# Ledger of designs, part 11: VH-VL binders against q54e53r186to356

Target 1, 171 residues: q54e53r186to356
Amino acid sequence: AFKKYKKAIEAFKFVITAPASALSAITVEAYKKYLIVYLIQFGSVQHFPKCTPAVVQRNIKSHCKPYTEFVQSFSNGNINDIMNKASSGAEFFQKDSNWGLVKLSIKSTYRRNIKKLTQTFMTLSINDIAEKVSLPKAKAEQFVLKMIEEGEIFATINQKDGMVTFDECFE

## First folded at step 5 (VH-VL; framework fv_ustekinumab)

Design e4
Fold by ESMFold2-Fast, scan of step 5:
Structure e4 (fold): chain C 171 residues (1-171), chain A 120 residues (1-120), chain B 107 residues (1-107)
Amino acid sequence: as target 1 above (171 residues)
Amino acid sequence: EVQLVQSGAEVKKPGESLKISCKGSGYSFTDYWLGWVRQMPGKGLDWIGIIYPGDSDTRYSPSFQGQVTMSVDKSITTAYLQWNSLKASDTAMYYCARLPFFDYGAFDIWGQGTLVTVSS
Amino acid sequence: DIQMTQSPSSLSASVGDRVTITCRASQGISSYLAWYQQKPEKAPKSLIYAASSLQSGVPSRFSGSGSGTDFTLTISSLQPEDFATYYCQQYNSYPLTFGQGTKLEIK
């Protein structure tokens, strides 16, 4: 999905950066998807690609308030703020058929935060992981199991004590 | 309008198979987890499990693992709870319930319930 | 499994009363607790999540508090439609577990 999202971002950039004298509906829809997909792919916010026309920069944010508020919450680094902005904008995201992308961006943030823990620690309990990424223990366990299943992380869970050992090697 | 509509009451004999349904509407079915909860006559609520319609990923309560099967049919936005061989102890009201936009395990929308009666 | 114990099992009250229902977890669950209301012959209705956050459309007379192991549901001024059974539920760990319920009856 790396190649898929990167190609999608380039397509959206092409639409957003096209020379324009007025803001178009196509540009608005491309920008909405650009903000979310960029976040999924890179884990960071880029409000405008290079060479975005002045008319787009001046006018587009007023048409995309739920989206800009949502991605702005990622800059604040607080997962609860991210959840609150997603919830308050849910009606608009669903109407635009972008709710799946918004959910995926939140999920990718939890996965990214868990993956960072594998680089810092050799062993953590499910409780430790849950506390560090701001999830219920049950949900943290579910994420870890799914990430192991999908090959995103390499780890062993001791079900007796809930300890997770992160592997340094693929073997 | 977000709603979950469950199938009608069932009266069965021990040893019979049964499949009850829960149809979601007014929301993106594949984007929310769905749970099943049992309530025996005159008793409290008991969690059966949760299923994610997007990929059919499941998590069962240990008490229900192997006793019942959860499944979904995405094309008709419907979840199912199935028994291969019913027991009298399966007599209960069965609820389906949706978890919020990110499934922490607190339910937000509930179906009306399906009463299952198993007697000889 | 985490055991959830509610107190009292039943309570009689009058319209206008301040009602308090408690829920205790057998181990720490942080703030991962929900409250549900169930009227006779009806499906449960979600009231509170994350120990203190009201679900959309729930009257402000309902409030929740607590963290760790001890939690409280308060109804500040009881209304006729509030007579029901109330359940707490932890969602910190699997399996998800409910309290036994508190039946709120008219005095």
Scores: ipSAE 0.060, ipTM 0.658, lowest interface PAE 5.4, mean pLDDT 87

Design e5
Fold by ESMFold2-Fast, scan of step 5:
Structure e5 (fold): chain C 171 residues (1-171), chain A 120 residues (1-120), chain B 107 residues (1-107)
Amino acid sequence: as target 1 above (171 residues)
Amino acid sequence: EVQLVQSGAEVKKPGESLKISCKGSGYSFTDYWLGWVRQMPGKGLDWIGIIYPGDSDTRYSPSFQGQVTMSVDKSITTAYLQWNSLKASDTAMYYCARLEFFDYGAFDIWGQGTLVTVSS
Amino acid sequence: DIQMTQSPSSLSASVGDRVTITCRASQGISSYLAWYQQKPEKAPKSLIYAASSLQSGVPSRFSGSGSGTDFTLTISSLQPEDFATYYCQQYNSYPLTFGQGTKLEIK
């Protein structure tokens, strides 16, 4: 998943940074995906890769307003603002067949926020995690279980009381 | 534009099998969970389960686990609810509904319902 | 399972009235509550999610409030098309559970 997104970003960069005298539809579509996939991979916004042609930098954002506004909503870190921008742009993202990527970028934010909790706390209940990351308890439990399964976090869940103990990585 | 269209009313006898459908249109079918809700005559809403069309992952209410099967056919953007052997107690209106934004469990778009009547 | 209890089970009101319907969860559900409207012989219509967020196209006279265990749906000035049964639904925990419904009838 990690290597897959990095390769995708490199492919989109190649298209975006190609020498150009005019903005192409292919570049616009690559840029839309670049913004979202970069956010998934790094949790931060990079508007233009190095060596992006001036004509692209000058003109592309007017063709991608829902995308630029969505990724900018990550700057304040408020998940509710991110949700609001995703919702307001949903029709555009669906039309472009990018809705799955947008949803994935938001899931990546939840994963990132949960991982931060593993660095701060030794023990939290599923209810505590849900409250802290702004998810329903059922969804928070799904995220924690999947992240353990995929080796993204190291933790044990006590099924009797719903307590999660964050384990230290073995050295 | 976004729409869920369900199959027509069914009249069945106890012991018969049945498969009802819910066709999605106007949205990316594989990117939204779809739920099923039962409403018995004159009663409230009961959640049956949800299915993710992208990979056919399912979650059932304990009350319906083993009684019905949810499935999807992505090629025709259609979800199904199936009984192997109907009971009179299955008489109800059955709704399909799309889970809203990010699969939390609230519904945003509902089908018109399929009335299932099971009597001898 | 989380039990959702609505009150009242039914009420009668007149056009122009302010109507309040309450919903109580048997355990804390944060703000993960939705409200639905169902007219006779029709499918439910989604009104509110996240306890207070209005669904697109829903009139502003509808509002939701509450968190934890106690929730309220308010219709600030009742219109003829608002006579229906209203359901709350929690989505904090599986299984998803609905209240028993509140039937809003003409006086």
Scores: ipSAE 0.384, ipTM 0.775, lowest interface PAE 3.1, mean pLDDT 89

Design e6
Fold by ESMFold2-Fast, scan of step 5:
Structure e6 (fold): chain C 171 residues (1-171), chain A 120 residues (1-120), chain B 107 residues (1-107)
Amino acid sequence: as target 1 above (171 residues)
Amino acid sequence: EVQLVQSGAEVKKPGESLKISCKGSGYSFTDYWLGWVRQMPGKGLDWIGIIYPGDSDTRYSPSFQGQVTMSVDKSITTAYLQWNSLKASDTAMYYCARLGFFDYGAFDIWGQGTLVTVSS
Amino acid sequence: DIQMTQSPSSLSASVGDRVTITCRASQGISSYLAWYQQKPEKAPKSLIYAASSLQSGVPSRFSGSGSGTDFTLTISSLQPEDFATYYCQQYNSYPLTFGQGTKLEIK
C-alpha cells in the first residue's frame, strides 16, 4: 500500500518537525515508526526530515537506539547484519508494538533484492536466487512463488529442476 | 516467557478422526512459522510441515501431503494438526516447534509433545 | 530430497571428554544446518542454527562448524546432563530433513 505509507510518513514528519523547546514522548514514538516506515517505502534510511528542531536532533537518538541501529544496518551492508540487529532489538520492538513493521521492512528488502535479479537475468535456479539474496533455498522459493502470485514479478518455475525463467512483461 | 503448549495424549482406533493442538504464548503468534515433527517409538525425527499463522500458508513434506491437515486459529494463538482417518502407523509422538526469525529457519522453541496411540 | 547422515550412530564417553559428532548432507546446504539435543521422554532442545550460531541459553562448551556438506558438533568438556541423542537438520531445501541421530551414552 504505496499511498498508505506515504501518508503515514507525512503524518510522522509533521509531528517530528513541529516547533519544540523539549523532546516529547509523542515525538519519540512518531520517530520510531517514521524510521521503519520510511525504510519500507523507499528502501533507504532517512534519519531526520528537513526542518527537524535542534532539540529533537540532539536528544532523540538516545531514546531510540535499537531503531537507529537497526535502520543503520541497511546502509552498512548485508542482510545477515540486518537480521542480527533485528533479533538483538526484538524485545524493544515487540514492547513498542513495532515488531510487525520491522519484519515487514526485512521482507521488503528481500523482495527488492529478488526483483533486482529479474532485471539482470533471464533465467536463474532457485539455488542461484537463494545464494544471491542470502536465503535458504526453501525461503527463496517461498518468496518467488508469493511474488508471482501477487503479480510483483512475472516468472515460471520448473519444479523438476528448480529453474526460474523471468518472463517479459506485456504492456 | 515464550512457550508452545500441546494438547494431552490421545488413544484412538483405526478409522477415527483426530485433531491435536499447539498453543503459543509470549510472542507475536502471527509473525513466526510453526512446524510439526513426528517421532515414531524408538525412531528419529520426521518433518511433517510448516504453517504461517499470519495467512495460513502451508508447506508439507511429500510423505505427509494429503495424510494430515495443518491449520491455525489466530484468535486463541493455536495451531492444529488433523487426521480424517487414523491408521495404526500414525502411532507416534507429535511435536510442534516454532521456526526462528527469517534466515534462522531452524526450530528454536519446541512444544512438549502429544503422544498419539492408534490401536484396535 | 537431501539425505542427512550422522556418525557415529552411538558413542560412549566419560564426563570431561571432548566429544565430536559429524553430519553429512547428500547435497550442498551452505550453512543452513541446525543441531538439536533430545533427552529420553523429552522434547528436543535447540542447540545451534546456521551451522555455528549458538541458541540463547546454550552452554559455551557446545560449538558447531562446517559448511557445504560436512558439519561437526563439538562438546569441549562433557557434563553429566549432556548424555542424550543429538540430531542435525538441514533447512536449505524442502522437505526439511533430519539425520538419524547420534546417541551419546555414559561409558
Scores: ipSAE 0.160, ipTM 0.703, lowest interface PAE 5.3, mean pLDDT 88

Design e7
Fold by ESMFold2-Fast, scan of step 5:
Structure e7 (fold): chain C 171 residues (1-171), chain A 120 residues (1-120), chain B 107 residues (1-107)
Amino acid sequence: as target 1 above (171 residues)
Amino acid sequence: EVQLVQSGAEVKKPGESLKISCKGSGYSFTDYWLGWVRQMPGKGLDWIGIIYPGDSDTRYSPSFQGQVTMSVDKSITTAYLQWNSLKASDTAMYYCARLDFFEYGAFDIWGQGTLVTVSS
Amino acid sequence: DIQMTQSPSSLSASVGDRVTITCRASQGISSYLAWYQQKPEKAPKSLIYAASSLQSGVPSRFSGSGSGTDFTLTISSLQPEDFATYYCQQYNSYPLTFGQGTKLEIK
């Protein structure tokens, strides 16, 4: 569904960068989704697409405070800060029907953090992974198993001792 | 309003099959794990398993593996717990509960419960 | 399986009392512990997650503390609606396990 996110980002960019003399509700909604979907796709924040009109740049953030606060927390790189901002903004995200995207962006962060561990360590226990990414052991195991199944990481789990051996990347 | 609404009480005989339901509303059904918990008369809470409605991925407690089947119907935002052959020892209150997304394994919203009575 | 042991099994208290309920895990569970309140013939209600985080809408007289293996639920000034059975639950590892429950009764 990577292709769908890139297409969605391009659609949102088109709406946000359209010539405008005033900020529209359509642009506000597109911007909210743009911020979160960009985060899911790239793991980083891009506040405005190139050629965003001055009136949009000047006024849109005041209409999207929970969203801008949430994506700004990603700049800290701390999952606990991200979770706190998501929780404080949950009511707004739910009302906008964007809660699923916000949760998906948080899950993508756990997946990125686990994938980074595979580049740093040769072996880790499930408990070590859980502690390093701030998840219960059970949930860390579930993420690892699913990422292996989907080919997102290459690893072998020894079920008896809970040790995970990270395999070499294919070139 | 987020809520889970369970099907009504059931009275069955040993050997009969049964399927009870749990309907979610007021939230994105496919984005939260849903759990089942048993409470035998006068006893505490026992975890049965969890299911993810988005892809029907399941995790069962070892003590319930092979005894029950969890499933979902996304089109009507409903989860099911099913027995192929009931035993008298299945007599209990059965709760469905939604897992808190941010704290995996803590239940934040509970259904009202379905009382299942199995007697000859 | 991680065994969760609550103490006491039951206690009697008066309105206005400070009440403490203890929960012990058979192995370390960090802070992955939740507390639930269950009134007679009702479904459990979530009170606390992550050992000390209060659920939205739960009165501030409820608090949780502890980490590792030893945990406490405290009710600072008991109200009539607080008479119920309380359960702890670990979610560090599968299977998820609950304590036996502590019944809080009127003295």
Scores: ipSAE 0.177, ipTM 0.697, lowest interface PAE 4.6, mean pLDDT 88

Design e8
Fold by ESMFold2-Fast, scan of step 5:
Structure e8 (fold): chain C 171 residues (1-171), chain A 120 residues (1-120), chain B 107 residues (1-107)
Amino acid sequence: as target 1 above (171 residues)
Amino acid sequence: EVQLVQSGAEVKKPGESLKISCKGSGYSFTDYWLGWVRQMPGKGLDWIGIIYPGDSDTRYSPSFQGQVTMSVDKSITTAYLQWNSLKASDTAMYYCARLDFFDWGAFDIWGQGTLVTVSS
Amino acid sequence: DIQMTQSPSSLSASVGDRVTITCRASQGISSYLAWYQQKPEKAPKSLIYAASSLQSGVPSRFSGSGSGTDFTLTISSLQPEDFATYYCQQYNSYPLTFGQGTKLEIK
């Protein structure tokens, strides 16, 4: 899935940075997906790729306000602000068939925050993880189990007490 | 228009099998979890489980695990709840409901319900 | 399992009244609580999620508050269409659990 996102980003960059005398609908749609997919892949915001034409830079934000506001909320790192911007823009994201990508970018942020905890702690309860990343306990457990299953983190869960031991990885 | 449309009422005898349906429309079916909720006559709401249509991942309430099976058919945007052998105690209204935008476990849209009556 | 207890189990009110119903969780659930309205022989309708966030299309007279274990649903000025049974639901942990319901009846 990681390699697919890098390929998608390069395709969108190609469209966005193409020489242009006017802003096209194709460029607008590519830019919307570029913002979200870049966020999924890199965990950071890149508003414009290098060599974006001046006409695109001047005009595109007015056509993509829900998207630019949403990705800008990630710069502050506050998950509640991110969720609020996603909710306020939901109708636009759904109409554009981009809601799945928006949801995936939010989930990728939770995964990154959980992964950071594995670098800081040796053990945490599922409840501790949930509190630290601002998730329901049930969803924190679901994320941890999925990340272990996919090899994204190395950890052992004691089902009896809900304690998670983060294993050392020497690969 | 976002909606969930459930199959019609069923009248069955104990020991019979049954499969009821919940068809989603007006949204991306594979991007939202779907839940099932039981309401016995004159009683409150009781959670059965949730299923993610994108990969058929499931979570069941312990009270219902092994009693029912949840499944989906993505090609027709339909979720199912199935019993292999019905009991009189299965008599209830069954609702399907979509989880909210964040998949946390609050429901945002509900089907109209399927009444299942099991009697001899 | 987390037990959800609503108070009162039933109440009678008049159009124009301010109505408050309470929901208590047997253990902390942060703000992961939803409220639903159910009219006789109809499916539940979602009102509130995250304890205080209104669902799209829900009238502003409905509001929710609380965190941890104690939560309230308030209807600031009761309308005829508001007579229904109201349910709270926690979604902090599995299994998801509902309160027993509060029946709001016309006086």
Scores: ipSAE 0.457, ipTM 0.796, lowest interface PAE 2.5, mean pLDDT 89

Design e9
Fold by ESMFold2-Fast, scan of step 5:
Structure e9 (fold): chain C 171 residues (1-171), chain A 120 residues (1-120), chain B 107 residues (1-107)
Amino acid sequence: as target 1 above (171 residues)
Amino acid sequence: EVQLVQSGAEVKKPGESLKISCKGSGYSFTDYWLGWVRQMPGKGLDWIGIIYPGDSDTRYSPSFQGQVTMSVDKSITTAYLQWNSLKASDTAMYYCARLDFFDYDAFDIWGQGTLVTVSS
Amino acid sequence: DIQMTQSPSSLSASVGDRVTITCRASQGISSYLAWYQQKPEKAPKSLIYAASSLQSGVPSRFSGSGSGTDFTLTISSLQPEDFATYYCQQYNSYPLTFGQGTKLEIK
């Protein structure tokens, strides 16, 4: 997943930073995907890659307002704002075939935060995980179970007390 | 237009089987969880369970586990709620509802409801 | 299971009144609470999610507040179409649970 998104980002950067005298539709489309995929890969917002032409910087944001507003909501850290921006921009994201990437960016952020917890703690309750990553308890449980199932983390859940034990990676 | 359309009212006898439906349209059916909610005559809302159409993953309320079965047919964007043997106590309005964008949040879109009457 | 208790169970009000109904969770649910409006013989309509966020198309006279265990739904200036039963619902943990409902009636 790391190598896949890194290659995608480099491809989009190549298009965005190409010398240009006017803003092209290809550059607009690449920029939309760049914003979201960068967020998936790094968990942060980078508005423009280095060497982006002035004409692109001046004009592109007005063509990508739902995207810039969405990624900016992550910087603010307000989950309510993130959901509102995703919902209000849903039709644009769907028309552009980027709705899946928008959903994935939100899920990737939660998965990344859960993975960080496995480095810090040996055991945590589902409630502790939920509080630490800002999810409902039911949703945190769903993420942990799915991540175990898919091999993203190695952990055992004791369903009697809701405790999660993070295991050493053997495979 | 995002819409959930439920099957029509049912009148059944105790011991009979029943399958009611909820058809989604105007959105990506496999990307949203669907929930079922019961409302007995003159009573409040009771959550039955949720199902994820993408892989048929289910989560039931403990009070409904073993009493009903949730399923989906994603080829026709339809969810189902099934009883093997109806009881008079199953008499209620049954709603399907879509969970919001972030998988397991509040309900945002509701079906119109299916009235199920079970009497001898 | 998290028990949701609404108060009052019913109230009478006049058009133009400010109406407040409350919802209390038996344990902390952060802000994972929704409010629904149900008119007779109709499906519930989603009003508020995340305790305070208005669903699209819902009039600005509706507002929600609260966090943890205590939550409030306020209608700033009651309109004729607002007479209905209102339900709160927590979505912090399974099973999802609803309050018993608050019936808002014409005075």
Scores: ipSAE 0.014, ipTM 0.603, lowest interface PAE 7.3, mean pLDDT 86

Design f1
Fold by ESMFold2-Fast, scan of step 5:
Structure f1 (fold): chain C 171 residues (1-171), chain A 120 residues (1-120), chain B 107 residues (1-107)
Amino acid sequence: as target 1 above (171 residues)
Amino acid sequence: EVQLVQSGAEVKKPGESLKISCKGSGYSFTDYWLGWVRQMPGKGLDWIGIIYPDDSDTRYSPSFQGQVTMSVDKSITTAYLQWNSLKASDTAMYYCARLDFFDYGAFDIWGQGTLVTVSS
Amino acid sequence: DIQMTQSPSSLSASVGDRVTITCRASQGISSYLAWYQQKPEKAPKSLIYAASSLQSGVPSRFSGSGSGTDFTLTISSLQPEDFATYYCQQYNSYPLTFGQGTKLEIK
């Protein structure tokens, strides 16, 4: 949920911005989660929260290279670049128990991209959505159905022809 | 080591209930979809369905909808396939398999299979 | 449902041969196709995903190609351990569907 991730970000920021004369392991672990959860919540990269100590800013990136490379792929890459960076870093993400968060950040990107399509088009087939967001048709359908069920988008699916009509929503 | 370990072979009579298991280890169980595939003796592979262990979200093949139930127990990293009333036509090898990193629908890790024999 | 048809149903080959197995989808599936190898009395093993991407630990003699409806699995130089049944699988649409299998036998 939106509310849950905001709380998590605040907790990680507290750890990262605490006054420090040296980089700690606790700060490194908090920073790793901060990068990924920030992506999930906001769909953008914020490398350092405000008031991050200089010693942390100078030293932390060398301890978090798979994470910084992964989040950087969101700024300049397409979905294939994001997937490649996630795959190459998988061992590290798994070891740190952050793999689920990495996968969630990728899924949140698909959801954002589908939501953007609702602003551009009145109707699209599931196949059109799949092609535009780089998913198998089955997964695009699964995302659309789940997003409708959860109220993230307002749309009607004609099951016979796979056409999706995006409904207007007030405010 | 990433692996899926399935329960042992079962011999049942028509009308009996059965629950077979698939235990995951060496990976984050709740972060990957898990699928079930049937292979009848001397036949090819037939997709049953997939389940997401984190929230138990399911998708069944139309031919298996209502015939079997998929479930998970996250506390022991185990998935289940269950029949309320077995038929002779359920005689087959049943495989569990993990969907790949992308969760698209290709399988990357397979269990060893559970042979289910249903005869009078 | 998308029907997957493999050709041939079986073939005989010798060690060192180049072997080609074809898979045809009844509808366009982009590149969302996987290949599996199954040896007698064993579980399937994943070989290829996304039509052409090799799974980790799979020998480089295996390769996949194709897009849309026509797909090919190639073994460039057949080894004794490669005698098995091979299956294609589309994952573009639900339900997920497999080809009927191609049995590769020693000549």
Scores: ipSAE 0.433, ipTM 0.793, lowest interface PAE 2.8, mean pLDDT 89

Design f10
Fold by ESMFold2-Fast, scan of step 5:
Structure f10 (fold): chain C 171 residues (1-171), chain A 120 residues (1-120), chain B 107 residues (1-107)
Amino acid sequence: as target 1 above (171 residues)
Amino acid sequence: EVQLVQSGAEVKKPGESLKISCKGSGYSFTDYWLGWVRQMPGKGLDWIGYIYPGDSDTRYSPSFQGQVTMSVDKSITTAYLQWNSLKASDTAMYYCARLDFFDYGAFDIWGQGTLVTVSS
Amino acid sequence: DIQMTQSPSSLSASVGDRVTITCRASQGISSYLAWYQQKPEKAPKSLIYAASSLQSGVPSRFSGSGSGTDFTLTISSLQPEDFATYYCQQYNSYPLTFGQGTKLEIK
């Protein structure tokens, strides 16, 4: 999964930074995907890659308002704002066949936040994790179990008390 | 306009099978979770479960696990709730309702309901 | 299972009144609570999600507040179309559970 998004970003950057005298539909579509996939990969927003042509920088944002508003909502760190911007832009994302990527960017944010908790705490309850990452308890439990299953984090869950013990190979 | 349109009222006898439907329109059917809610006559609301039409992933309330089956037909944007053998206690109004992004969140759009009556 | 208890079970009010309905969870549910309105022989209508966020198209006279275990739905100035049964619902843990409902009747 790591290499997949990095390769995609490089492909989109190639299209976006290609010398151009006018904004093309191909560049607009590449930019939309670039914004979301960059967010998935790095957890941050990069508005323009290095060497983006002036005509692209000047004109592209007016063609991508739902996308720029969505990624901008991540700057506030409020997950409810992110969800609201995703909902308000849903028709555009679906029309562009990018809704799956938008949902993946939200999931990736939750996974990143959970992984950060493993570096800060030795032990947390499922309820503590849920509260700290702004998820319902049931969904936080699903994320933790899936991340353990996929080897993304190393942890043990005590089913009786809901406590999660985080470990590293050499704790 | 986002709509969920449910099938018409059903009158059945105990032991019979039944499949009711919920058709989505005005939105991308495969991108939203769809839940089912039971309301017995004169009573409140009970969550049955929800299904993700994109891959048919399901989550059932423990009290309904094994009693009903949820399914979808993506080609006609329709979800189904099915019983293999109805009981008199299944007499209720059944609603379908859309959830937002994942298998969590509040319901936002509701179907009009399907009344199921099971009596001898 | 998380039990959701609403109070009062029924309430009589007049047009123009400020109406308050409460909902209590048996365990902490953070802000993962929704409110629904149901008129006789009609499907429920979504009013509020995340304890305080208004659903699209819902009049601003409706508001929600609370977190943890205690939640409130307020109608600031009751209108004729607001006479209905109101339900709270938690979506913090499985199974999803509803309150028993509060019936709002004409005084």
Scores: ipSAE 0.143, ipTM 0.690, lowest interface PAE 5.0, mean pLDDT 87

